# VH-VL binders against o66814: the designs that were tried, part 41

Target 1, 203 residues: o66814
Amino acid sequence: SDYLLRAESLFSQLKDANAKEETPYLYGKVKGYYEAIKLYAVEYKEDRIKTLFTLMSKNTKKAVRGAYTEREPLTELITFEPRVYFEEYCDGIMDECFYEKHYEKEKFIELVDYFSLKRRVEFLRNHEGKYCAPFDFGMAEALFNAVSLELMQEKPDEKVLIALREKLEPILVMAEEKLRYAMKKELPCYRNRLSEHIGYWKP
Key: E = the ipSAE of ESMFold2; O = the ipSAE of ESMFold2 at other seeds; V2 = 0.75 times the mean of E and O plus 0.25 times the DockQ between their complexes.

## First folded at step 20 (VH-VL; framework fv_patecibart)

Design K3 (at its last look DockQ between E and O 0.92; V2 from the best seeds 0.80)
Fold by ESMFold2 at other seeds, look of step 20:
Structure K3 (fold): chain C 203 residues (1-203), chain A 123 residues (1-123), chain B 107 residues (1-107)
Amino acid sequence: as target 1 above (203 residues)
Amino acid sequence: QVTLKESGPTLVKPTQTLTLTCTFSGFSLSTFGVGVAWIRQPPGKALEWLADIYWDDDEDYYPALKNRLTITKDTSKNQVVLTMTNMDPVDTATYYCARIEAYYDSQGPFDYWGQGTLVTVSS
Amino acid sequence: EIVLTQSPDFQSVTPKEKVTITCRASQSIGNYIHWYQQKPDQYPKLLIKYASESTSGVPSRFSGSGSGTDFTLTINSLEAEDAATYYCQQSYYMPWTFGQGTKVEIK
């Protein structure tokens, strides 16, 4: 049950497979989940730690397998899809009604600027982030998944959300900057993959 | 209570395709941190893992056999299906399906097993 | 592929005595070893996971130890119902592999 000892074993597997070099996206994802787990460990939230560790260990297996088979697929992206509802406000003087749009868990969504994070991660995922910024994109994706999972909780923890956002933002920026640089310099990660773009991708 | 049961033909001719179904109860393959594996045991020999499939649709195969194996799941029926092509007398074995304990550490053990089904491949 | 070699292949043990079964991995596998019991004409049952973790419903006389390449399953005070073949299995690197088995009989 000591997640630190279990994590050491996972990192040993990754080292033995040279996953940092062979599967850098999945290696980054494992590291991102580990960073999220450490944030939860401060509060001793064991069930959330075990959930994130499940994802960490599964991505470790995929990284090790990928290193030996020379395949590195994209793995899970977990998104929170809040319900939308409308509140009616009526003007008793004029008998007119107005509607205001609201989201489920709106204050938590605003606390982390969730929709912006989601768009930025999805952009990297759909536009060569795996190839041009694999480690940082993988790490950002895992931290974003942790944000989504926290928002899915019945009572999201504001302290954890803030900590996750603070860890995620600089990593996400690094991934975005590496992608922008690759586009500007026409690096092989960008140039060789451009023909496989499905949508009308634009820098 | 977790149970698994294998079903399918017990006699197969060389070159034919074997299809085995694992039907389980007491858990769902849609549950986070769960997997199902196929393992075989030739008469008097050690156990041999063949393939597995997880809640997240991840699937793995024994490398030397991967071109002969396909694993699929039907979560609504609580079933996992293994197909193995080009059967040979050396493939004669008892075939088991088993649940993978993949919560917390996804590289977990086979914690519940079916009774097994003997498949004989006659030359 | 990681090879697991068990020792001994067979042992006949007086009731109430201690049984020790070893499993050696061809490379370091941390604690990613699991132990199974297979009684005659039965399916395997999980005994010990991750080298030393107990499994629900398994008698406390079963214990595991080891790390790296050398692992041990211990049965304290063997009972008649423990006559079986015991297998170790690794889940460190795919393909997942089993040891050749150790048959334990009561005599």
Scores: ipSAE 0.768, ipTM 0.882, lowest interface PAE 1.0, mean pLDDT 90
Fold by ESMFold2, look of step 20:
Structure K3 (fold): chain C 203 residues (1-203), chain A 123 residues (1-123), chain B 107 residues (1-107)
Amino acid sequence: as target 1 above (203 residues)
Amino acid sequence: QVTLKESGPTLVKPTQTLTLTCTFSGFSLSTFGVGVAWIRQPPGKALEWLADIYWDDDEDYYPALKNRLTITKDTSKNQVVLTMTNMDPVDTATYYCARIEAYYDSQGPFDYWGQGTLVTVSS
Amino acid sequence: EIVLTQSPDFQSVTPKEKVTITCRASQSIGNYIHWYQQKPDQYPKLLIKYASESTSGVPSRFSGSGSGTDFTLTINSLEAEDAATYYCQQSYYMPWTFGQGTKVEIK
């Protein structure tokens, strides 16, 4: 309830700065955090709401500043880095041992297909997603950050993870399709960055 | 528990560079949702924000002074440093560092202040 | 740059009476206003955040209200220790700015 009044103030700031047009990536990121907050509000998770709202409000400040300075840098990407464990399985008959790789929180990683999400967001981030699909990419990045933050919890909430994943997937697909189209048609958002993009792959 | 303290020269000659250090305890600038700002107050006048720096390395400056100001942090020392170039007598003021409450709503108030240090700019 | 104009500049008030200080913004700033108390020869102290939110250790006689462009700090029963200069500050749009201050004295 309190977050609703605070969000109205943030959206008023964004409107006053024309951030939707001037800083569409950051505007999308603010919207993505807001969508994540609403999912947590259904479950009455105040601390998680406040954490995400911190990110939402910080990206609002950056969007407003970016709108009047005509600069829109990439902002935070939050990744969960699970610890890796190896378990030995030894065949007592043959005295041979094999290693089985396990991840910290592996059931939750599998639940949302986390490593796939990470690769897809990083691809957009490194290949002109900010320019060719700013709103969708920004929103997807924020929702991905919310997934990462949930996975970092001692006991991730499966219901929230599923809801975040379901919200994230169509937005991520839209961003990817816009980028693919821009690459195929060599739109200015992509072709104006082509030499730097090739440099990322060829150093 | 939360304390901030400004240190640096109290007398500076015109054109010299001022370097002020804010040393704080009871919190870390690596903590999510925290920032530190510099604010000054000329004798008998209103408060004026100068610059701030946040946990996420975001920094910003008062636009008219941007070319004269640099703010940096050293999280391991719990310090924030302000450098202001080309000092002028109009810059005579008490300089404060303050913590920014940036959790929940990240453009929050200055919730804890240092005692301030008077910097006089004269020949 | 957002200008905050406080009223009055100075107020002399008898003990235990109500004090009202206003802050008017040159544009709408939602509830992004914060109030500080600065006693003589001291550093400022936060009283009220986001127009009306209490802060820890601030007596209940202090309250804030308003939104948009008009904001009010109220001291419901003035105490001797409340003699100070009061500042409003906005965090809506950079640069962050303060009002010119309202000096409150005990009559």
Scores: ipSAE 0.740, ipTM 0.866, lowest interface PAE 1.1, mean pLDDT 90
ESMFold2 (binder alone), look of step 20: mean pLDDT 93; pTM 0.950

Design K4 (at its last look DockQ between E and O 0.92; V2 from the best seeds 0.00; counts 0 for: loop humanness VH .286 < .308)
Fold by ESMFold2, look of step 20:
Parts: sequence; structure tokens; C-alpha cells
Structure K4 (fold): chain C 203 residues (1-203), chain A 123 residues (1-123), chain B 107 residues (1-107)
Amino acid sequence: as target 1 above (203 residues)
Amino acid sequence: QVTLKESGPTLVKPTQTLTLTCTFSGFSLSTFGVAVAWIRQPPGKALEWLADIYWDDDEDYYPALKNRLTITKDTSKNQVVLTMTNMDPVDTATYYCARIEAYYDSQGPFDYWGQGTLVTVSS
Amino acid sequence: EIVLTQSPDFQSVTPKEKVTITCRASQSIGNYIHWYQQKPDQYPKLLIKYASESTSGVPSRFSGSGSGTDFTLTINSLEAEDAATYYCQQSYYLPWTFGQGTKVEIK
């Protein structure tokens, strides 16, 4: 219940700043971290709760400040970079062997389809998801960050990974659908940002 | 053991730029959940927060002084630098650097302070 | 900007007596208030964080209470070494702000 009282204070700050309307990407990110924290709280995993709350609190401060200054930057994207190794299998002659490619923590990566999640979040991040689907993208990004952080643990918790994936998927789909609609209709959120990239060059 | 120490000039003339360095040990600004702030105290008066910088490179400034302040960090040297332009006699104060306890809740207190350095602005 | 108003500005107190210092915020700030002690010619020292949480190395005679807009620092049996100026500070909204201070002297 300690994190609940602290979270209530953060949401009061966001409400007073009208962050849901003024900084919807960061507001969504705060909400996403809060959803992840609640999953860990069932098992009283204080260390993970504190790590995620640090991120939640920092994004709250940025959202409130952003609402007053009309500035809403992209914030952290946390990715897990698994090491690659090869497992050798020999038929009986030392010179006749073959190798099977493996990733560190492969079963956990496969459990949540991590590389697919990473590509989908990066797509939104690189193609104006912040402007065309800010709340859903922010929330999805925070939940994805929680997945990455769990995969970085020495012993990832399968129940938590599944729960995070289940919360993340519908939100990620909604963000993707909003972005695709904006792209098809050439809405200002997408079209104006695309033309900005075309205009950059060096003399 | 966490320590912080301010260094820089103790006397500046009006209109000059003040540069103060905070050198710290026992922690790193690359560590998750850490920040360093600058706070000043005019003689006989209350404390006034000026700026801070976080592990994630986020910076904050006191609004009325924002145009005069720049905070930077050098993580490899365990240093944070404050520059304040166009100094005036009213800026005469003891300047402190302090660590922000930003783990768990990034809006935490100033848990460790430097000894402070008195900067006098006089013609 | 959140204004913190301390009361009283000054206290002269007999040793072993109870000292009460009040900090009032201009808006609700939850429990995002912290208390510092500054002895003469010294740097400030954190005493109490988040309204009521003790910090390591701080004597148990110091305690804090309150929430919302009204906060109190209590010294339950004043010692000679407690002569200092005490500040409250909020970390709810930027800019971070301090109270004007309360000076406590030994009578």
C-alpha cells in the first residue's frame, strides 16, 4: 500500500497539470509503468516495484514540466540485448560437427515473442506514434520497458512476463491501428512530421 | 561514503560569469536514480534551489534565473558544473551542491550536501 | 510556485522542553515535504523525509507529521546541540522551494 499512496500523489500532480491532454504520450507512459508495478505488487517484489516506480516518477515530473512548457520529448526505451552463442553437436568424429545458434534466455524471449515486440514498438517510435497515438504508444512503451527489465533479471519470472505481455498486446494493437489510419489518411500528425525529415540536409 | 565539495572563485565582479564545480565521491551520476543539485543561501537568508541534473541527463532550472544558468555534468570525472551569467551583488551567497535521492521516487530530498562556498559579488 | 510558510520564525527554548515547528504549504503536496537542520556556519543536514520518515544518524527525538498542507517537525526533548535553523522543503512541483526557516535557540 505504500506504492499506492505514492502513486496517488503522482496522479494528482498529473491531473493538476492537465497532463492527459497536454502531454498524452508521457501520461500514457506513467499509466503503463503503474500497471506494471501493480503486477509486481501481488508478489511483494519490492526491488522491482522501486525500479519501475523510479521510472514512473521521473516520467511524471517530465509530463508536468512538459505541460507547462509545451515540450513533450520521447523518453527512455529500454531494450534487452541477449548474447548469442553456439551449441556444438558432433556425430562421433571430432572434425565433423555442426552448430546450433542460441540466444541468452531464449525460452523467455520466445515466451513473450520479444523480438517482434521490440520491432513493433520501434516502428511506432520511428514513425510518429508519439503524435498519432500518444497515449497508447506511451503506455505500450512503458510496458515494453518492463518486459525488457524483467528479461535482464538473472532469473526472469515467467508469470510476470506472461502478465505483462497480456496487458501490452491490446494496447500495442490499438496504437498500431491508430498510426496506420493516420498514415492512410495522411493526417497532420503523420504528414507534417514526414515532411520535416525530407527538409534536412547539410550545405 | 558519499561526499560532495564545491570549488571555484570566491570573489567575482558584477556582470562576470560565475563557474562552480561540484566534485563528488561515493556515487556516480551514471547510476540509476541519482541526481545532483545546486542550492544557494544569501547571508542570513533562506535556501534557494537553482538547478539540478539527473542520471538520465534531465535538467531543471529555477524559472526566474533560467536564462542565466547552465548545469552540465562530466560523469567520468564525478563532476557537475554550474555557470551563472551576469552576476550582481544580490547574487552574493553561499553556494552548495547536494545529491538528490531519486531512487524509488525521483522527486526525493537533498540527502547529502557539500560544505558550501561563499561567492561574493562586489565592485 | 508552491510557497512554504514556517511558524514561528524564532523560538528560544529551555533545554529538555518540546519544540514544535509548523510548515504550511500554499497547496496540497501530499507528503512531499522534507526537513533540514542547519547549525550556525554549517551546511544543511536532512532530518526527516516525506513528512515523517527518519533518516539514518538522526536522533530519535526528532519526528515529523502531517499531510496535505500542514506539517510539523517536533523535537521532544531539546538538547543544546539542537540550536539551529530548521527548513522545510517541498518536492511536489517544480520549482523545488524551501520555507523561510525557523531559528531555535537555547534559553
Scores: ipSAE 0.752, ipTM 0.871, lowest interface PAE 1.1, mean pLDDT 90
Fold by ESMFold2 at other seeds, look of step 20:
Structure K4 (fold): chain C 203 residues (1-203), chain A 123 residues (1-123), chain B 107 residues (1-107)
Amino acid sequence: as target 1 above (203 residues)
Amino acid sequence: QVTLKESGPTLVKPTQTLTLTCTFSGFSLSTFGVAVAWIRQPPGKALEWLADIYWDDDEDYYPALKNRLTITKDTSKNQVVLTMTNMDPVDTATYYCARIEAYYDSQGPFDYWGQGTLVTVSS
Amino acid sequence: EIVLTQSPDFQSVTPKEKVTITCRASQSIGNYIHWYQQKPDQYPKLLIKYASESTSGVPSRFSGSGSGTDFTLTINSLEAEDAATYYCQQSYYLPWTFGQGTKVEIK
């Protein structure tokens, strides 16, 4: 397939730059997008593959550049922001009326437990996940972005959403376990970032 | 249809700052998978890429010139601006803006070019 | 920085004959090579992308081939309007770089 040949080129660039070691967060993100693309390829969804490949290729360029410059910033987080609407209903027996809150695509949001996924990814992002669990966090962030992009589709594909969620969950758990351990043990990945913010006292 | 056009001064004195504006139509730099680049060509010489800016605000610069270059965008005006400080006679060239085809593979070619503007740097 | 070396620097060719231009990269760049045509006093025009992919509005007599380090642009039957300078350009690693060009003239 066409995307397989293109992906081989991107992975060659990453290998030549030693990105797995130098930019592990971005390397993980590239791998996460690739996993999502493979799920879509089973369904022959060309436009969705191309959208995800755009993100994959852009993160590859950033990883290669970052490996050379020893800089690895956070990259895109894509969140689905569903519209909220209210439906009025009345109890004819009691002559009372209520408004019920609904989200667009509520069925699909519930299918993947989207708001929980969003909170978990944001927690990693805001609490040094990039430094304490870079590869797993990067992969999780890319797979989460793929979930968001699918929810943004006119008609989300339930089978794809389930497959993405199933791929994402164990990776999220691993990233969360690594971060919690780093926090508990005050590992350098977490402790040094806090110290840089406020400085260390030096004996 | 996609068009790009460069504008700015055609004569600059050594040490001055050059500011060039690329005005384009038929696409928006807020659209996913697009970018705009600046490329120059000294008279009778090869093309030289200078800088680019992407839909996601990512910027790249030719390393030897990075301290002299600034690229910015104004999406509402469909404009990209290049600023180059401390101009020297060796910087005399035709300056082009071009669109990067960054959809599917973000490391794509320069698919549409402006007509170019000759900038002469002389005392 | 990836250096692209084009060969030949110059060709004088009679109409209807085949033109072959090569571009050699200083390292493997997969298929991340693009070809441009620049006629005298004009802006460059994209001909071939990703080593061999055609672009809209480019005559079928133009074709590209190669991978890794060695790439070729071919004009199967030269027309008078094809007199121009041709450039290869890589987009594998920053900085993006161009070859020094190959000038093709009518003999």
Scores: ipSAE 0.814, ipTM 0.907, lowest interface PAE 0.8, mean pLDDT 91
ESMFold2 (binder alone), look of step 20: mean pLDDT 92; pTM 0.950

Design K5 (at its last fold request DockQ between E and O 0.92; V2 from the best seeds 0.84)
Fold by ESMFold2, fold request of step 21:
Order: C-alpha cells, then structure tokens, then sequence
Structure K5 (fold): chain C 203 residues (1-203), chain A 123 residues (1-123), chain B 107 residues (1-107)
C-alpha cells in the first residue's frame, strides 16, 4: 500500500513529461519494475519491493530527464554470473576419476531457463531493440533484471521466479517479434547508424 | 556514523580551476541507493545545488554551469571530486558535499552534510 | 526549472509560540519537498523529508504538511535553539532547487 502512493507520484512525473511518447524504452522499464514489485507484494517481500522501487524511481528520473533533453540511453542490465565449480567423482570399481562441471544455484537457473533469457535480452539490447520495440524491450529488460536479482538472493524464491518468468515470456516474445520484423523489412529503426554510439538521437 | 568533509584551496584567482574533494566515512558510494552531491552557498545567500553522482555512475549538473563542472568518484578512497573551471568572484561561496538518500525512492533528500569549505575567488 | 518561493522572508517570534513557514512550488511536485535548518555559521541539517516525514534526531515540535504546490513547515513551540534560516528543496524534476530561505529569530 505504501508503494502504491509512491508509484502514483512516479507515474505523475512520467505523465507530466510525456515520457510514454518521448522516452518509451525507459517508460517501459519503469512499468516492468512496477509489474515485478506487484508480484513481490503478493508474497510480502518488503525488502525486495524497496530494491525494485529504487530501480523504478531511478529510471523514472532518467526518463523525465531524457524527455526534456531529448536523450534516451540504455540503462542498467543486471546479470547473475554464477560461480562454476567442479565436483570430483570416482568410480571405485573401475578406479577412475573425473570432474563434473556445476553452477552455483543450478536448480534455480534451470527453473527459469536463465541463460536463454539472458541471451534473448542481450540480443535485443545489442540489435536495436530499444528503437524497434522500445516499450516491450524496456519492460522485458526490467523483468529480466528482477529475475537476476532474485537469483542473487542467498535463497531464491521458486514461486517468485516462476511468476516473474511467466510475466516476462510474452513481453519478451513481443519485443523479439517486432525486432525480427524490423530486421526482415530493414526498417529505419534497425538501419539507423546513430544507435551505435549512445542510443537514439531524437529529431 | 556518517561523516563527510570537504577539502581544497580556500583562495582561488579568477579564471583558475577549482578542485574540491569530498572525503566521507560510514558509507560507500558502491552501496545501492546512495549518492553524493555538491551544493554551494554564497555569503548571505541561498543554497544552490551544483552536481551529483550516484552508485550507478549516473551524474547530473546544474544546466547553467554544466560546461564548467565535472564530478567524479573514487569508491576505493571514499572520495568524490568536483572540478569547476573559469572561476569568477561571483563563485565565492561555501561549498558543501552531502549524501543523497536514494534507497526506495531515488529522488531523496540530502540527509548528511559536510561542514563546508569557504572558497574565495579574488585576485 | 521549478521555483520555490518561501514566505515570509523573515520572522521574529516570541519563545513558545508557533512558527509557520510556507513554500510554494511553481508547479505540482507531489510530496517531493524536503526541509532543512541552517543555524548561524553552521551547515544545513535535514528536518523533514517528503513533505511530512520526520527524521531521526529531530525534535517532535517540527512537522511538515502539504502536497502539490503548497507546503508548510511548522514549529509548534519555538525554542531559543530554533533560531535559524529554514530552506525548502524540491527533488521532483532536475535541476534540484532550494527556496530563498526564511530567517527565524527569537524576540
């Protein structure tokens, strides 16, 4: 309930700046963080709500600033880089030993198919997703960041991970479809060389 | 216990470049949801925000002074540095550094201040 | 740029009486206003954040109210140590700006 009042203030800032039209990627990112916050509120995860709200509010400030300065750079991508370790297994009968490669939090990584999600988001980020599917890409990026942050927890919550994944997938598919169409048709959003420096320069 | 302290020259000649260092303890600028700002106050006048820098490397500058200001951080030393070029007598002021409370809502107040350092710009 | 206009510029007030300081924003800023106290020859101290939230170590006689464009700082029973200049500051839109200040003296 407290986050609802705070969110109303942020959306008022975005509305007053016309951020949905002027900075659609960052606007989408704010909305994505808000969707993640609502999932955590169902499970009463106050500390996660505050962490995600910090990111939501920071992207709101950047969206408003971007709307008035006509600049919309890419913002944070949060990735979980699990530690790798090797487990020695010896067959006492055959007297053979070998190493099995394991990842930190392997169960949770597999639960959400994390490496696939990461690759899909990175592809959008590196191939003009911000220009060709700004709102959907922004939302997907924020929801992906929420998945990464949950995996970084000492004890990730499986129910939350599943809920985040279920929210993320259709949005990610929409962004990917828009980008694929733009690439196939060679739309200006994909062929614009200005994006290679810092993002999109608005006219 | 959070503390901040400004250091640098107290007298600068017109056209010279001012470099001020904020050294702080009790928090780190690598901590999520934290920022540091520079604010100045000319003698007998109101407070004026100059620039800030956050844990996520985001920087903001007062627009009229943007071409004269640079803010940087060194997280390992717990320091934030402000550089201001082409100083003029009107820039005579007490310069403060302050922590920004940016957790939960990143647009928070200046919750801890340094004692300030008076910088006089005179020939 | 959001302009904050404080009223009055100056007050001389008898001890134990109520002090009211207003801050008007040039546009709606929700509750993104913060109040600071600066005693003579000292650095500013945060009193109230987000229009009405108290801060640790600040006496309960200080309170804030308002939303949108009109905000008030109240000292419900002035003490001698409260002689200071008070500033409002907005954090709604960049650049962050301060009011011109309100000086409060003990009569």
Amino acid sequence: as target 1 above (203 residues)
Amino acid sequence: QVTLKESGPTLVKPTQTLTLTCTFSGFSLSTFGVGVAWIRQPPGKALEWLADIYWDDDEDYYPALKNRLTITKDTSKNQVVLTMTNMDPVDTATYYCARIEAYYDSQGPFDYWGQGTLVTVSS
Amino acid sequence: EIVLTQSPDFQSVTPKEKVTITCRASQSIGNYIHWYQQKPDQYPKLLIKYASQSTSGVPSRFSGSGSGTDFTLTINSLEAEDAATYYCQQSYYLPWTFGQGTKVEIK
Scores: ipSAE 0.814, ipTM 0.907, lowest interface PAE 0.8, mean pLDDT 91
Fold by ESMFold2 at other seeds, fold request of step 21:
Structure K5 (fold): chain C 203 residues (1-203), chain A 123 residues (1-123), chain B 107 residues (1-107)
Amino acid sequence: as target 1 above (203 residues)
Amino acid sequence: QVTLKESGPTLVKPTQTLTLTCTFSGFSLSTFGVGVAWIRQPPGKALEWLADIYWDDDEDYYPALKNRLTITKDTSKNQVVLTMTNMDPVDTATYYCARIEAYYDSQGPFDYWGQGTLVTVSS
Amino acid sequence: EIVLTQSPDFQSVTPKEKVTITCRASQSIGNYIHWYQQKPDQYPKLLIKYASQSTSGVPSRFSGSGSGTDFTLTINSLEAEDAATYYCQQSYYLPWTFGQGTKVEIK
């Protein structure tokens, strides 16, 4: 298929730049997008493949550039922000009313436990996941972005969402475990970054 | 229909700052998978890429000129602006803006070009 | 920086004959090569993308081939309107670079 040949070229660029070692977060992100693309290829979703490949390719360019410039910034985090509405329930006998909060696409949000995934990815992003678990965090972030993008579809595909969630969970757990270990042992990846958070350190 | 057009001064004195504006229509720089680049061509010489900017705000610069170049965008006006400081007679060239095809593979070609504007740097 | 070397610098070719222009990269660049036509006093026009993919509105007589370091633009039957300078351009690694150009004229 066309995307396989294109992906080989991107991985050649990453290999030539030693990106796996020099920019492991971005390398992981590229790999995560590729895993998502492969899931969509099973479902024959060409337009989604091209959208994800755009992100994969852009992060490849950033990884290669970062490997030579010694700079590896965080890249895109894509979040689905569902519309919220309230459904009123009234007890006509006692004239008592209350509201039940609902989200658009609530079935699909619940299917993947989206809000939990979002909080977990944001935690890694805000607490040195890029430095303490770069590869796993990058992969998890890309797979999470794929979940968000699928939820943004007019009609999300349940099979794809389940497959993405199943791929994402073990990777996210690994990133979280690496970060917790680094925090507990005060590893350099975590300890060296404490000065970036002035509110946590005072003489 | 996609069109791009360069505007700005045609004569600049050495050491002055050049500001060029690319105004385009038929696409938006807020659209996923697009970018705009600046390329120059000295009279009778080859094309030279200078800088680009993408839908995701990513910017790239030719390394030897990075300290002299700034690229910015105004998506609401469909404009991209190039600023080049400390102009020298060797910078005399036709300056083009071009759209980057960055959908599917973000390292794509320059698929649409403006007509170009000749900038002469002299006394 | 990836250097692209085109060959020849100049060709004078009889109409209806085949034109071959080569572009050699200083390192492997996969298929990240694009070809442009610049007619006299005009802006460049994209002809071929990703080594061999044609673009809309480009006559079928134009084709591209190659991968890795060696790339070729072919004009199967030269027409009068094809008199132009042709450039290859790589987008494998920053900075994006162009070849020095190949000028094709009608003999």
Scores: ipSAE 0.813, ipTM 0.905, lowest interface PAE 0.8, mean pLDDT 91
ESMFold2, look of step 20: ipSAE 0.779; ipTM 0.888
ESMFold2 (binder alone), look of step 20: mean pLDDT 93; pTM 0.954
ESMFold2 at other seeds, look of step 20: ipSAE 0.802; ipTM 0.904
ESMFold2, fold request of step 21: ipSAE 0.770, 0.762; ipTM 0.891, 0.886
ESMFold2 (binder alone), fold request of step 21: mean pLDDT 93, 93, 93; pTM 0.953, 0.954, 0.954
ESMFold2 at other seeds, fold request of step 21: ipSAE 0.805, 0.808; ipTM 0.904, 0.906

Design K6 (at its last fold request DockQ between E and O 0.90; V2 from the best seeds 0.85)
Fold by ESMFold2 at other seeds, fold request of step 21:
Structure K6 (fold): chain C 203 residues (1-203), chain A 123 residues (1-123), chain B 107 residues (1-107)
Amino acid sequence: as target 1 above (203 residues)
Amino acid sequence: QVTLKESGPTLVKPTQTLTLTCTFSGFSLSTFGVGVAWIRQPPGKALEWLADIYWDDDEDYYPALKNRLTITKDTSKNQVVLTMTNMDPVDTATYYCARIEAYYDAQGPFDYWGQGTLVTVSS
Amino acid sequence: EIVLTQSPDFQSVTPKEKVTITCRASQSIGNYIHWYQQKPDQYPKLLIKYASESTSGVPSRFSGSGSGTDFTLTINSLEAEDAATYYCQQSYYLPWTFGQGTKVEIK
């Protein structure tokens, strides 16, 4: 409940700066962190709420600053890099040994299809997702960061991971569809990520 | 125990470049939700924020001075360095470094301050 | 740039009496105001954060209130060691700015 009052203040800052229109990627990222925070509030995980709120607040500051400076950089991407190990299984009857590759937290990685999510977010990040689907990409990136942070926990929470994935998937699909449309139609956001064909007139 | 300490020249001639080092202990700038700022205070005048740098490498500068200021960090040495070019007598002030409390809300206060160092700009 | 105007500039107060210092912002800043105490020849010390949140090690006689544009620092019963200059500071929008200060003396 404390985070609700604090979030209201951050959204007032964003509204006053017209961040939804001026910095839509960062605005989307703030929204995505807020959705993750609300999910964690159901489980009463105060430490995670504060961690995500730090990121939400920092992206709010960057969005407001970006609205006034006309600069909107990409911000944090948080990835979980699981340790890999091999388990040896030997058949005593045939005296043969086999090695199977495993990841730490493998069942949690599989629950959310993490490597697929990572590739999809990275694709958007590297291929003009910020320009062609800024709001949806920003929101998806924040929710993906929340998934990564949960996987980094000593004991990831399965209910949280499932809920985060359920929230993330439709948003990620929307960002991907917008990018695919921009590619098909050769929209300026995809073809010209620089302002080479966009001019402005001054009095 | 959190401590910060400013070091650098106390007398600078007009047009010279000032370099100040903030050395701190009791925290690391690699810690999530932490920043370090530089604030100055001309004799008998109010405090004036100059620049800051955060755990995530984000940097902010006072707009009117942005062309003269550079802030950098060396996390391994627990140091933050401020460089200010083209010094003028009006820049005579006590310069402080301070920690920013940026956990939970990244727009937080300056919760720990150094003792300050007086920098005089004159010929 | 958000301007913070403190009132009064100077206040001489009888010991054990209440001190009230105001800070007015040039625009609404929610609760993004912080109060600092600077004793003579010393560095500033954080007293109150986010308009009304106390900080560890600060005497309970210090309190803050307000939201939006008008903020108040209150010292319920002034002690000799409270003679200092007090500053408000906003962290709503860059650049971060301070008020001009309020000097409090023991009468």
Scores: ipSAE 0.837, ipTM 0.917, lowest interface PAE 0.8, mean pLDDT 91
Fold by ESMFold2, fold request of step 21:
Structure K6 (fold): chain C 203 residues (1-203), chain A 123 residues (1-123), chain B 107 residues (1-107)
Amino acid sequence: as target 1 above (203 residues)
Amino acid sequence: QVTLKESGPTLVKPTQTLTLTCTFSGFSLSTFGVGVAWIRQPPGKALEWLADIYWDDDEDYYPALKNRLTITKDTSKNQVVLTMTNMDPVDTATYYCARIEAYYDAQGPFDYWGQGTLVTVSS
Amino acid sequence: EIVLTQSPDFQSVTPKEKVTITCRASQSIGNYIHWYQQKPDQYPKLLIKYASESTSGVPSRFSGSGSGTDFTLTINSLEAEDAATYYCQQSYYLPWTFGQGTKVEIK
């Protein structure tokens, strides 16, 4: 309800600035945060909505600014860095001990296949996803950030995590397919950035 | 309680560089959804926004002045610093720092202000 | 750059009377307008945010309204301590801009 009226204002700003065409990566990121917010709204989680809306509105400001300045930098990537610990396990028959590696919140990490999602998003980010699949990459990045933020919660919500992953997967696949095609065909979005890809940065 | 205070020189010669420090308490600029802005007010005139910096290191500058302005933050000291180069008598104004309410909607108001410091540019 | 034009520039008003201050934006800005009060020789204080949202510690006699390009700050019953200059400010598009101000005095 309240977030819906606020979102209408943000999308009006984006439309007035032609952000969909001028800053497609940031536009996609705003859309991705909005999709995440809608999932949280179904569960009536007002406090979690405000955090995501802050990110949505900040990326809206950056998209509008970028549309008029012709600059579209990469924005936040939020990664959950689980603490690793070792649990000693001793075999009573062999009287031998093993150290088993465990992650903080391991069941939730496995539920969404988090490390795979992280690697796939980072691949897009590091290999011209912003230029070759801007809208889909931006949207996937925002949904991935929402997954990370949920995993950072004291008690992650499994229903939300599943819903986020299900929304994220097809978008991520689309971005990956576009990038792979661009790499294979050496499209301008990738080819013109080759020297930048190897060790040169261009915003 | 949230407080902000401006400090720096009150008299500057033309062409010199002005450095102003905003020291604040009751909040941290590492806190999600906050920012700090610099706003000036020439004597008897309207308020003019100059620059801001946010928790996420985002920074903005008034376009006509951006080549003269630098805003930085030191979160460990709860300070934001404004540097303005090539000062001119027309830059004589009271300079304020203010907190930006950027939680929920990042394009929020200036909700807490410092008392301001008058900077006079005269040779 | 979004220009905010306030009207009137100056008012002298009898206590207990209603004060109306308008702010017109050069383009639609939704509800991204905020109102500040600046008493003589003081720093500005936030009164109203997002066109109509009250802030803590602000008397209920202050209210805001409007959307799009035309906005109004209303003081329903002027008190002596309300003598000040009032500014509108937009946060729709950079650069953030202020109106020229409206000075309100007690008759």
Scores: ipSAE 0.833, ipTM 0.916, lowest interface PAE 0.7, mean pLDDT 91
ESMFold2, look of step 20: ipSAE 0.818; ipTM 0.911
ESMFold2 (binder alone), look of step 20: mean pLDDT 93; pTM 0.953
ESMFold2 at other seeds, look of step 20: ipSAE 0.830; ipTM 0.914
ESMFold2, fold request of step 21: ipSAE 0.809, 0.830; ipTM 0.905, 0.913
ESMFold2 (binder alone), fold request of step 21: mean pLDDT 93, 93, 93; pTM 0.953, 0.953, 0.952
ESMFold2 at other seeds, fold request of step 21: ipSAE 0.830, 0.826; ipTM 0.914, 0.913

